VH-VL binders against a2bn08. Designs and how they scored, part 13

Target 1, 238 residues: a2bn08
Amino acid sequence: MAEARLQRLLRVYVLDTSALTDTRLRSLLGSGSLDEAVRRFAELIASVRIAYGVEVYMPPTVYEEARRFLLSNGVTVQSFEALAAWITIKPPTRHEIRIPASIVRDYVEEVRARLARGLRVAEEHVRRAFEAGGLYAAETASREARREKLGAIIRGLRERYREATRHGMLDSVEDLDAVLLALEVRGVLVSNDEGVRRFAEALGVISIDPPKFISVLQGLLRHSKTGGVAREEAHSTS
Short names: E, the ipSAE of ESMFold2; O, the ipSAE of OpenDDE; V2, 0.75 times the mean of E and O plus 0.25 times the DockQ between their complexes.

## First folded at step 1 (VH-VL)

Design v4 (framework fv_dusigitumab; at its last look DockQ between E and O 0.10; V2 from the best seeds 0.00; counts 0 for: pae E 20.0 > 2, placed apart)
Fold by ESMFold2-Fast, scan of step 1:
Order: sequence, then C-alpha cells, then structure tokens
Structure v4 (fold): chain C 238 residues (1-238), chain A 124 residues (1-124), chain B 111 residues (1-111)
Amino acid sequence: as target 1 above (238 residues)
Amino acid sequence: QVQLVQSGAEVKKPGASVKVSCKASGYTFTSYDINWVRQATGQGLEWMGWMNPNSGYTGYAQKFQGRVTMTRNTSISTAYMELSSLRSEDTAVYYCARGPYYYGSRSYYTFDYWGQGTTVTVSS
Amino acid sequence: QSVLTQPPSVSAAPGQKVTISCSGSSSNIGNDYVSWYQQLPGTAPKLLIYDNNERPSGIPDRFSGSKSGTSATLGITGLQTGDEADYYCGTWDSSLEYGYVFGGGTKLTVL
C-alpha cells in the first residue's frame, strides 16, 4: 500500500537529455536499433498516460538537445515526434522560481575549487609536455613519434581536466531547465547525470535514473487491475 | 553517520600482492573521491593516490605508479587499493580517506573522514 | 621524503599556547588550501582545520589556522593533556609529482 500510494503520488516526471541518450535504455526497450527503442519508449509513455494519468515533461532546451542527438544517431523524425507527442514540452517559469542563497553560495564555492583543480592539472601537463620534448631533442625519435607523444599528453590533459572541473557538476542550461521544471511541477527528475541529480537533491527534488524510470512505468502497466484514474472516478458519486 | 570501514590486517611475503578494501556508508559513495594514505611504524603520513568512484579515474603518486591499482565497486559502495611486488618497506598501516565532494561543500580539498586503517606486514 | 617542513616536536604546559609551522613552496602551499590533521596515539588521523583557517563541526575554537605566502601555521591555545598527539599539515601540489603532500609531522608533548 505504501509503495502503490507513492507511485500514484509520483505521477509526474521530468526528463533531462541523459534520460533519452542513456545506452541502457536501448537494451531495456529494444535489442534492435535506437530508432526501435525510441518507438517503444513512446508506446510505454503513451500507455501509462492513458491508463494511469502519468505526466511526462521536458523543457524546450532538453527537447532540442535530445532531438539533435537522436537524429544524428539514426532515429527518424517520425519516431522522435511520436515520442514527443506524449511528452509535455514546457519551459520552467524562471522569473518566478526562487532558490535559497545558500545553494548559490555553495555552487560558487564548488566552481571555484574545481577551477583551481583544473589549473593544477593543466600546469602538470605543461610540465610533462616540456619534459617529453626534451627527451626527443636528440633526434632519436621521428617527428611522427613526437607528435604521437604530444597527442597522448593532450588526451590525458583533456580527460583529467574534465574529471577535475566538469564531471559531476551542473554546467548546462539544458540540465538546469530540467531541474527547475521538476521543482515547479513538483515532479520526479529522470537523469543519469550525477551533477544534475546532486543539484536537484539540494533543492529537494527527487531524482531517479532512466533504468529505474522504465522499471516503474513497466511495473504500473503490469498492475493494470489497480485502476489508476478510472478507479478513483468510480469511487465518486454522481 | 558517515563511516569508512576497512578490511582486516594482512601478513604477506615479499613479492606478493595485497588488496585492501574500504566500505563507505552514510553518504552518496559516488559523490566523493577516495584517497589512500599509508603510514609506516613511527613514520609520517604518505599519500598514495586518489580514485573517483563515479568515473573510476585515478591519480597515483609517482613512487607507487606501476605497482598500485585503485578500483571500486559502486553496487556495494566499496573502494579497493591493490599494491603488488611487496617489499619489507611496504609494512605500514594503510588508510582510506574521503574527499573532495563534488557539490555544496567548502571541504572539497580535505580528507574529512578516515577509515580505521589496515595493517599490512611484509615479512619472510 | 616529506615535501612540507614541520618542526619534529613542540612542547608546552597545560593552559599555554603553541604554534606549529608548515613550510612549503609556490607549487603547494603557495597555490592551494592547507589542511591540518590530528593523530592521537594508535588512532587514524582526524581533520582539524581545512581551507587554511576553517574548523569542522565539533572542533573547538582553541584550534586555529593561518596561511601567509608559502607557509601555514596551526595555533593551539589553552593546551589540554588530551591535545598530546602528532599534527600534520597537508595540501595539493602542482609539481611533477602532482598530488597531495603532507608535512613530516610534529609531535606535541603536554608536560
């Protein structure tokens, strides 16, 4: 009873971009093409909306990003629009939304710390490149070998810099819009992004990952006898 | 209540490998780095490396690069440190420590919680 | 061995004040925050000071930190017998051995 009540109360979901680009969704919704998985996702969302009144939202910024990604990865316009037809595309009312100053302060401090870490990563790789260049100065290695060594150092810099500065941090307008919309509609955020989920949690927004979201929706459909909105209305006196 | 609980004491022969575990509880395991620090008897603290539980990325102190490996299993919120080609000089207490945090804390450059330590003795 | 330099020992009587220095370079203390750790005999280290001068919850204001240039200082006022421990400074280092570095430690004896 407690879990059925929570599922009934948690009928509103907001998707961020990662909800539609998670590689696990392809295996969960279809073992075929990504296009087939998107079509099956559309059918799943349509079914829970009709049967249980489940509402799924995404902001326009997420819609555009997801559309660009999916279309560039073999999904047809028809398949994407079939999915979008069952999702409410709505921007958050940014001017009306209020957040505690403590959250902004903590976010600014974290950004500053990560920028300092990134600078240290950059400095180390400048030293590594300098030392590597010195080792090849005797012409014992070809120009191509030197370029390959420099390429490896640059790849290492990019990866460690990303880890130090961006990984697990809220750093896009698309992700922010998803969190703000979830806060506004009092819904559950569906995201596979650690930074997005941590920011949402700081605001009191519940978040789940895409596999859990699919599991919940499939679970609702397996229990069609529990009734949803139709069952509630049957209780009313006319 | 944040806790880091480490595996028990180990006695190894020179040339062997040891794998120490560090089980985290009371917080989101993937939101904090795990660092490993060792201390030989009567000596100071020596940093070995860090591991990001979310990504699996690591950074090792130069002294240990090539014979240390830091990993994790997110399903059980456990970090691991494996040290190979053990020498008598590796006899020490090995600690795991938490930090930095990825959002909302000024403690991002510090080790705010430590495991109880794992004694590793390397002898013939 | 240790990258950061601390005095090996310091001693004072109960109720007195002590300061413990930690000296580094531009690649460590000169460009990052300093933390201090207290290690009581037979126990794991405990965070005492972070971000140069901040105290975690539960650390009394008798403990203070400061940083100037490439040096940091831990101050302890109103010494108690329970303060007898080893104290370590630590910070991130941007040198070729990129990572976290500790001072050699200072043994505080309360006589």
Scores: ipSAE 0.006, ipTM 0.420, lowest interface PAE 12.7, mean pLDDT 82
Fold by OpenDDE, look of step 2:
Structure v4 (fold): chain C 238 residues (1-238), chain A 124 residues (1-124), chain B 111 residues (1-111)
Amino acid sequence: as target 1 above (238 residues)
Amino acid sequence: QVQLVQSGAEVKKPGASVKVSCKASGYTFTSYDINWVRQATGQGLEWMGWMNPNSGYTGYAQKFQGRVTMTRNTSISTAYMELSSLRSEDTAVYYCARGPYYYGSRSYYTFDYWGQGTTVTVSS
Amino acid sequence: QSVLTQPPSVSAAPGQKVTISCSGSSSNIGNDYVSWYQQLPGTAPKLLIYDNNERPSGIPDRFSGSKSGTSATLGITGLQTGDEADYYCGTWDSSLEYGYVFGGGTKLTVL
């Protein structure tokens, strides 16, 4: 039963948005363009589906986000459709999935802590802006210099605020859907987001990053080719 | 500060090969692709290909396939471009450039830092 | 011929506004983000604009980029003598196996 379960885990995967938007995807698949990488990814999924019965799932919410991202970054409709043809789009059954209350509690505490950090970041940048205003007074600084300084402060605020509030946690419904779907289908979650992976782990969901996922799929195909050659050689020697 | 420093000028005969180096500093070498772009005298920019220093994977423009080889030595953060079967038309300044440019969660293929260029002259 | 089409030259007086056009197709500008590069005489290219309209650190707000359909435009306001250079648009072409493409370049002369 344990072996059968393990075998099943190796055959069912759920992709979050990060799995398709990973910056390493091109390199992993030996392609310089995202469009070509997507095509090769489609071929890879097709091959392992046919050879080993591997199933790849994606929630509709993740699908839409990924679609938007890929098409806006030079992926053709044809390439995207080629990929989509081999991915099963399935929503998690949210009303039937149970989440332990302890996980919800921990999540609420984390959100509260992050909100507090965000506030501190904002306060710091208000102080910086105030101090900068004194140094870049209208009488002494050009309009351009003041604008540049203000712009720098705003950019800094946005970056630090995002880091303080969103980085390293489950912060989207799309990612949540991916985790829930993985739980439901008893699959492996593919994600490069540490916050998502931690949340998945808390629910007992196994997760891997996109490079490992690609490596696993490519490894399956390599073994199939070597096994086929060994079988052909064994048949030729008998 | 991010810097790409290229090897010095080369003079070659037709049919020979040239290997240009690009040493990277000021960032994690394996985290960004290295691209090569050339420019003939008085002409525009021409993209030649990309190399990922981490995986070693490459992609070459069709025009240069079979003649160009892009490699790297990660221990010294150096990328190499070798062009074989040189012709007079290959006389140009060759640039290495870092890409893609990463901004936030987005990574788009653009060249944010460039080497100083290497002049390669092919003459009989 | 360059996959992306630019005017060979543009000129204007100091303080004026100039625009440089870049025309492509659905497989390049139509699908991917456009970058602009400035090349001063005798120097290596420098990134001027990325992601259609974003400025790297150190680039003045006098420089702007826009994209519509299969065309991109570089705008320069408050033209300065130091802006005299060649300007290139570039993007990835999805019709090519490995295909970053540049425009033919535009020489900007400050009168």
Scores: ipSAE 0.000, ipTM 0.508, lowest interface PAE 13.2, mean pLDDT 86
Fold by ESMFold2, look of step 2:
Structure v4 (fold): chain C 238 residues (1-238), chain A 124 residues (1-124), chain B 111 residues (1-111)
Amino acid sequence: as target 1 above (238 residues)
Amino acid sequence: QVQLVQSGAEVKKPGASVKVSCKASGYTFTSYDINWVRQATGQGLEWMGWMNPNSGYTGYAQKFQGRVTMTRNTSISTAYMELSSLRSEDTAVYYCARGPYYYGSRSYYTFDYWGQGTTVTVSS
Amino acid sequence: QSVLTQPPSVSAAPGQKVTISCSGSSSNIGNDYVSWYQQLPGTAPKLLIYDNNERPSGIPDRFSGSKSGTSATLGITGLQTGDEADYYCGTWDSSLEYGYVFGGGTKLTVL
């Protein structure tokens, strides 16, 4: 049972959109263009599928979202479809998948906490603006200085508000589909989105980020090249 | 207020190792990469690698592969960089720097907050 | 031997304008976002420009960035003596495994 689970952890993966839209994709695959990176990704996936039976899945919703993104960023249709040929496109069987009620309740509580935190951030920045305005009125600062200070406060509000309310939270159907598919196929979820990974891990789905995924696949190919002959020699001498 | 506070200066002999700490505050530690950058006296900046505090995953510059280890302790929001087999050319100021918001903005690998620096001197 | 080439120094009088160039290749500036960092004497670097031309909070608009092809430019207007510093461009280089690169640095002197 342990071997079967280990074998699946080694060779079954589900990608969310962030796994294909990570801005470091070119660097991770040593490519000069995103189109080349997508072709190299396809070759990597093909190689590990042939050598080790590694399976890579995506929901159709993730497929469509990733396709739109990559085509908009200079990837040719031919290159994307070459990648997709090595990925199993499969919708999660949503009506048969069960999620513990406690996970849903925890999610609702987290959303409420984030909304409250966001309101506190807004209130804090209103106070900052009020105090800055009072200082400028008392000291007769220029209109330009007051506008610059207000702009800085608003930028701070935007940054802290986004962190308080959106950072690390699952908030799209596409990402949910990736998590559900990973649960269904008992695969490793590949995502750079903290909220998606946290939700998946609460459901018992193991997750890794895209750099780790690429490293794992490259390591499998190095192991195959390094250990193929040596492994055969050790087996033959037993 | 985002802040990165590094451990104090170190004097080491060739062949030893050094471990520099970087304590983060004012933000969610696990949501941003930590990068390490060094600068020898009178020279430019040299990137050493990145570490994802959530997963512990790392990427090291080829020059340091095999000699550098980047780790973290998420319970105290602290990143570490350990450089082994020190030699005189490793004498430098070592900085930790916060990378971009890993799961959001598409600002790729910009370092918006830096630690104060840790001077490491390697002398015989 | 820097992958990104910057002039070693530039000079101008207070109140004047100066530009600092950063020349790279299609494996870096040509395909990735450029950042600029200011390092005042004895201090840590500070982010000045990100995403080619964006300013973080607290950076005045007399600092500007631009990118064309495989070159990036930092512009500084209304020079002040407090602007004397070393300036570095930085970006990812896709030809290097795990390869962020900085330019060699430009020392700005306000005469």
Scores: ipSAE 0.000, ipTM 0.409, lowest interface PAE 20.0, mean pLDDT 82
ESMFold2 (binder alone), look of step 2: mean pLDDT 91; pTM 0.945

Design v5 (framework fv_dusigitumab)
Fold by ESMFold2-Fast, scan of step 1:
Structure v5 (fold): chain C 238 residues (1-238), chain A 125 residues (1-125), chain B 111 residues (1-111)
Amino acid sequence: as target 1 above (238 residues)
Amino acid sequence: QVQLVQSGAEVKKPGASVKVSCKASGYTFTSYDINWVRQATGQGLEWMGWMNPNSGYTGYAQKFQGRVTMTRNTSISTAYMELSSLRSEDTAVYYCARDYTEYLFGDSYYGMDVWGQGTTVTVSS
Amino acid sequence: QSVLTQPPSVSAAPGQKVTISCSGSSSNIGNDYVSWYQQLPGTAPKLLIYDNNERPSGIPDRFSGSKSGTSATLGITGLQTGDEADYYCGTWDSSLEYGYVFGGGTKLTVL
């Protein structure tokens, strides 16, 4: 890979929603509250942008989802907007982005396999409910006891169905937008989602998880403090 | 404030029965199920069964069926677990623990979030 | 022995990260939410995680949970000496008429 492009890849990141909602981020940022963590994250991103020209992007769909989540979990509007001020909010240019047909084919095959898996999960739980109904025959069990058993089976169905069909799958517009934007800006995708990262890898997009992202940014700041000369050289070649 | 308080230690002879109590306070007793879990010295947790305090309905682990009975007295917010035909291998700490399942308005199992302090039962000749 | 398999012990130094695995089958972990419990010596168990990855009030965010297929993982970051305890996973088993099952437990030693 060309040296200049490799250097740029270390300077450009795209966040999906998991980058802002990952529960591990609060401990990594040394914070007592989610609101404090968001403010420290803003400080970290600001610092690397000023010192190294690191660019952080997220699509509007991710912005909206992250905003809803964080505000619902004790983060103030002021803290969130302070973070967002250092992030470039930009949609991917969807109509201009091209992806290989082989990737679309693989995606379609995966969807088909997951739908078949989901059907099997549903059939298993229908059988369990039918058998449980026999064990809790109307003559011997209360409506309450039957309702409790049915609820457990339904809970199992929902969890297993979700696992079979959604886990490890690119299944949201927010996730797709993050991958497409990373491809467009030639950046590193920050995501905790296995399916999103696998899709990005298929497109040749480098991805890292949120804890690794924080570690890289903190490492850059430590390098800056240690090597003023190295920072000047990096700045002149940028 | 939310608490489960269990009865004191018991020493029993083989073949006897033991009845452990678990008194709830700080919440609506009939709104949460009660589980019973035991732990032999240096061993892991072993689930024994559950009881619905509202209905009185119970479910027991197969290992304990025929020997265990779980009941409650709603007027004093107290659950009971009686284990009969005691053997030396029944020597353990017995815990009660509440749990809650939400499946009508969402699908969540809140886990066993409040535990009693435990009741030591020693079976010796 | 136990229906859910955990490593018998794990150890790490203060400040490090440790993960504890819990392996089951389609009838238990594959079919229902996983909970994690911490038991300090001489005390009753304490709920750390429910619904695979949710924390009860009062549990610090350095404890995390995840689930994939028929396996679950408890993660502990920034290890402290006060974390020395036995850790248990647990879930309902749909193949049993009534059955909550616990893992065999993992003893965490902070070196």
Scores: ipSAE 0.000, ipTM 0.383, lowest interface PAE 23.0, mean pLDDT 83

Design v6 (framework fv_dusigitumab)
Fold by ESMFold2-Fast, scan of step 1:
Structure v6 (fold): chain C 238 residues (1-238), chain A 123 residues (1-123), chain B 111 residues (1-111)
Amino acid sequence: as target 1 above (238 residues)
Amino acid sequence: QVQLVQSGAEVKKPGASVKVSCKASGYTFTSYDINWVRQATGQGLEWMGWMNPNSGYTGYAQKFQGRVTMTRNTSISTAYMELSSLRSEDTAVYYCARGIYTKYWSDYYFDYWGQGTTVTVSS
Amino acid sequence: QSVLTQPPSVSAAPGQKVTISCSGSSSNIGNDYVSWYQQLPGTAPKLLIYDNNERPSGIPDRFSGSKSGTSATLGITGLQTGDEADYYCGTWDSSLEYGYVFGGGTKLTVL
């Protein structure tokens, strides 16, 4: 029972966009180009699926985002579709998935706290701009010098506001779909995004980063050279 | 299409002056600053100053203050950079570049560059 | 000498990733947005990145920028032979009466 559930979980993975767009993919797979890395990744996923029944999923929203990125970065359509052929592309069944109201409440509270911090950042920079305006009211100050000072204050506001409001937040449909799909298929989420992983963990979804995912798959294939019996023997009973 | 076209190469003697031109097309000339940046052979980029083509107001890097003059002729959408008292160290490629602020003046950068004018100062 | 410090050279093989650092101070990178410029041999510089991490139209996603504190980084993935160039960071420096400053440049060699 419990062992069967764990064995299923260890064989099911869901990819978010970062798993396919991670710039380390090429070096992790020892390849000379991103296109070659994608082909090797396809071969790796195919091999573990055939030998060990490992299932890899991604939602259509992640598929489209990853496709746009990879094709814009030298990956051919053929190479991407070869990878996609070994990944099960399905949307989460949103109308049937249930999440605890406590998770929604937590998210709403966090949004409110971040908006309050953002307002305080804005107020601080309004005060700075007001005070600086007096210094740049001199008749001889250039138009460009005045614009540069105002620009610097606005830049400071934007950076601190973004840090106050967006750091560590789940903020895209692609990320949400990956977490929901992982919850639905009872799989491991593959992501390097802090906000995505925190949200997944709150739902009880296990997450790993892309380098760990590649390492796990490569480790499985090293064992297939000993006779091709899946690790069913490692999980005999109970 | 935005384009900045600079005048041809110049060879000058030490102590002379050089005046480089930069003709703008494809946009409203008076709406964007023109900056001047030079690059000595095998060296990096060095900002010299900016000129506002609407007002004629300028700002120069301290190193060039007193030797450089940046002007414009709005009727022909052309900016000029004149450098006086030339030394061998002034041998460089001189670029004009359009300066632009992003929305709300949040950044200032050079989005279009001229092809460059080689100025050689030799005795 | 340059106000902003870059490594003089960096090299990597085709298809690899490379990062180019740009280090400044509170009067420049710490207080302003960073731009990156690519200069192919014998050509004028071309804008690659502005506003720390924004790309102008025509610049592929292979080029990315980031900034942390008083340092900025240019990232290039999927390296191509045509990427061999000098790369410059640039920003405004308040200590030079709001003058623009460039890094010393980094020569990228794609072997």
Scores: ipSAE 0.000, ipTM 0.383, lowest interface PAE 19.9, mean pLDDT 82

Design v7 (framework fv_dusigitumab)
Fold by ESMFold2-Fast, scan of step 1:
Structure v7 (fold): chain C 238 residues (1-238), chain A 122 residues (1-122), chain B 111 residues (1-111)
Amino acid sequence: as target 1 above (238 residues)
Amino acid sequence: QVQLVQSGAEVKKPGASVKVSCKASGYTFTSYDINWVRQATGQGLEWMGWMNPNSGYTGYAQKFQGRVTMTRNTSISTAYMELSSLRSEDTAVYYCARSPRYSYGLWYFDYWGQGTTVTVSS
Amino acid sequence: QSVLTQPPSVSAAPGQKVTISCSGSSSNIGNDYVSWYQQLPGTAPKLLIYDNNERPSGIPDRFSGSKSGTSATLGITGLQTGDEADYYCGTWDSSLEYGYVFGGGTKLTVL
């Protein structure tokens, strides 16, 4: 089991959107710009595919989301398409994929818990706004100061509501498609998203983050140089 | 009234295995996750892993990979933690603890078992 | 060593206020909710604070929590001798090699 697991870590990967939008990508690939990082990432994926037959997949929904993000953040169409050329774009076979009903039940329970948290966050901020309104209704408090105080409370509500309801949650079709595709191809999910990785783990799908993925691919190429010598030596002595 | 009741103290020799039980009552067993946390004498809390009683799926801390197994029997609302290849360093109090179903990374432990002392000595 | 950093000990007199810090990184405190646990001598830990600043039923309001960036703080006002305990922060670490992580613990002595 450990050997089979190791081979999956080396051979088949599925990317979600966060794998391509990770802010660390520039640093991890030693690049000055995101555009250069994307080009170096393409070279890395191409190299491991050619040398080891490593397959990298992403669903079309992830392709579209990643494309939109990267093009909005200084990546050229040419650079993105160079990366996508080495990635197999394939939808999961949704109508044939089966998951345990227990996973769906767990997901529903979590949605309910997060909705309850969101309501508590909302109620607390309504209370705070009411109390602040009483304080700033005084004649000496300016209209501008009252508006700024209310704005701060609303910003706090939005931040805490997002944290309570969305953080760590599998809440997009793109993320679901990545997990389902990884399950279908028996691959490793590459994601920086806690919710996506937790859902994948519940389905028995191994997941790694983008820094680990890049490290594994770079390590594989270093191993290839030393392993190539050993393979050639074995062949010549055969 | 929510309760988690653990099995009694165990004394084991190095190389043996120990299996600790945690019987849940006062709530729907399959609606909450069970975690295992240990504490060596005079030391801090160390999370070992979790088990989802509904699905049976587990996740283990890297330190315990290959040595720990977490299971359950839903018919008797009981969770189990088995630790193999015991070392003297495994001497600790082992706790089970309930977490709300936050499968996507929001975790806290609202109810704890009383603890099971495991002593590993020759 | 623990992934989350807490002071090993803190001391104050009855009736005073104390704060216990918990410092982490973007993969743990920066990414998830923080909980606090109280462990009285010889007992199992008890949940004191969850979701950064929420109190379970039965926890008095003199206990409070807060979180900012990659750090969290537990505040205790009106200290009582019964508060003498070890206090642990905890959160999920999103790094693949870690799961739920605890701070090293802070021993509170009420002098």
Scores: ipSAE 0.000, ipTM 0.457, lowest interface PAE 13.7, mean pLDDT 83

Design v8 (framework fv_dusigitumab)
Fold by ESMFold2-Fast, scan of step 1:
Structure v8 (fold): chain C 238 residues (1-238), chain A 123 residues (1-123), chain B 111 residues (1-111)
Amino acid sequence: as target 1 above (238 residues)
Amino acid sequence: QVQLVQSGAEVKKPGASVKVSCKASGYTFTSYDINWVRQATGQGLEWMGWMNPNSGYTGYAQKFQGRVTMTRNTSISTAYMELSSLRSEDTAVYYCARGKYYDFWSGRYFDYWGQGTTVTVSS
Amino acid sequence: QSVLTQPPSVSAAPGQKVTISCSGSSSNIGNDYVSWYQQLPGTAPKLLIYDNNERPSGIPDRFSGSKSGTSATLGITGLQTGDEADYYCGTWDSSLEYGYVFGGGTKLTVL
């Protein structure tokens, strides 16, 4: 039983949208185009499924988001469907999945804290804009210089607000579905989103980023090519 | 092969409008956004805006907001850019260019360009 | 005018190396990938480099790109007479509600 559980934990994966939309996908798969990268990714997943029984899942919400992104970025329908053919598209059984109340409470507290931080960031940048405006009223400054200063303050607000409210936060249905599905199938979540990974880890779900995922699958295939491994497997089964 | 073929040169009077077409072939028209870029004689490249052929959504540079309209006809894989209230400073070569479209990648770079349409605004 | 700053011109002899700089800010080059476009006299621009340092198929390895902080650089080695053209950097600018911006262009003269 312990061996069966360990086997499952090492060979079941759930993809978040970021696993398919990572800007590094072309480089990670040695491809010149995203379409080629998607085809190579399909081949990689097919190979590990056939050779090792590796299962890859994706919720329908992630499927739709990934499909939209990839088709909008030069991936053909044929290439995407070739990839999807090796992935099990399954929604999480939301009404049967249990989440500890402590996790929900912690999430609510974090949301409230981040909303408060966001408000303070907004207030600080309103103050900065007011002070900068006062300086420009006292100076002979061009409209261009004023616009540049205001633009810098607005950019600072957007960055600090995103950091305060969204960075490291689970904030989409697609991401939630990926975490819930990973919990349900007792699989490893593949995501490069810090907030998604933190939430998954709080639920006891192991997560890895897309580069690590591709590395693991490629490593698995490389190990299968040794004659020693083939002989050991034959001896074990006989 | 991917091609973007634009309509022919136009000569217009100040105050008129011009509509330039860009016919796409060799790829799925609805999978990539179309951007419009102009270049006045001896000047640099100036981005005007983008249009998503799948949804029809557009985004325009502030300078052209209110007098530019970008549309498409998916049945003939053709994009259009109409510029109204023409002035002499609108005399330029207008290019359509294919961009990557998605929130993160949307129009981030232009991998294929039309041959250009010369628009001359003269009295 | 142009949001990204390039030198207006550069010149070199055949076989030499040239570099063309492109300077921006945190809202553009500091925040997004940089592309480079080559425009031969009387022709449409052509993509040379995308995503800071990637070459499209058909672009020779003599062309390279790099990015550091808020600046990007296009490198051309083994300069040829056919490289005489205008070169433009370009990127998305978050301060313009994700509008695209080009550099002012650099005229490369092969002497």
Scores: ipSAE 0.000, ipTM 0.398, lowest interface PAE 18.8, mean pLDDT 81

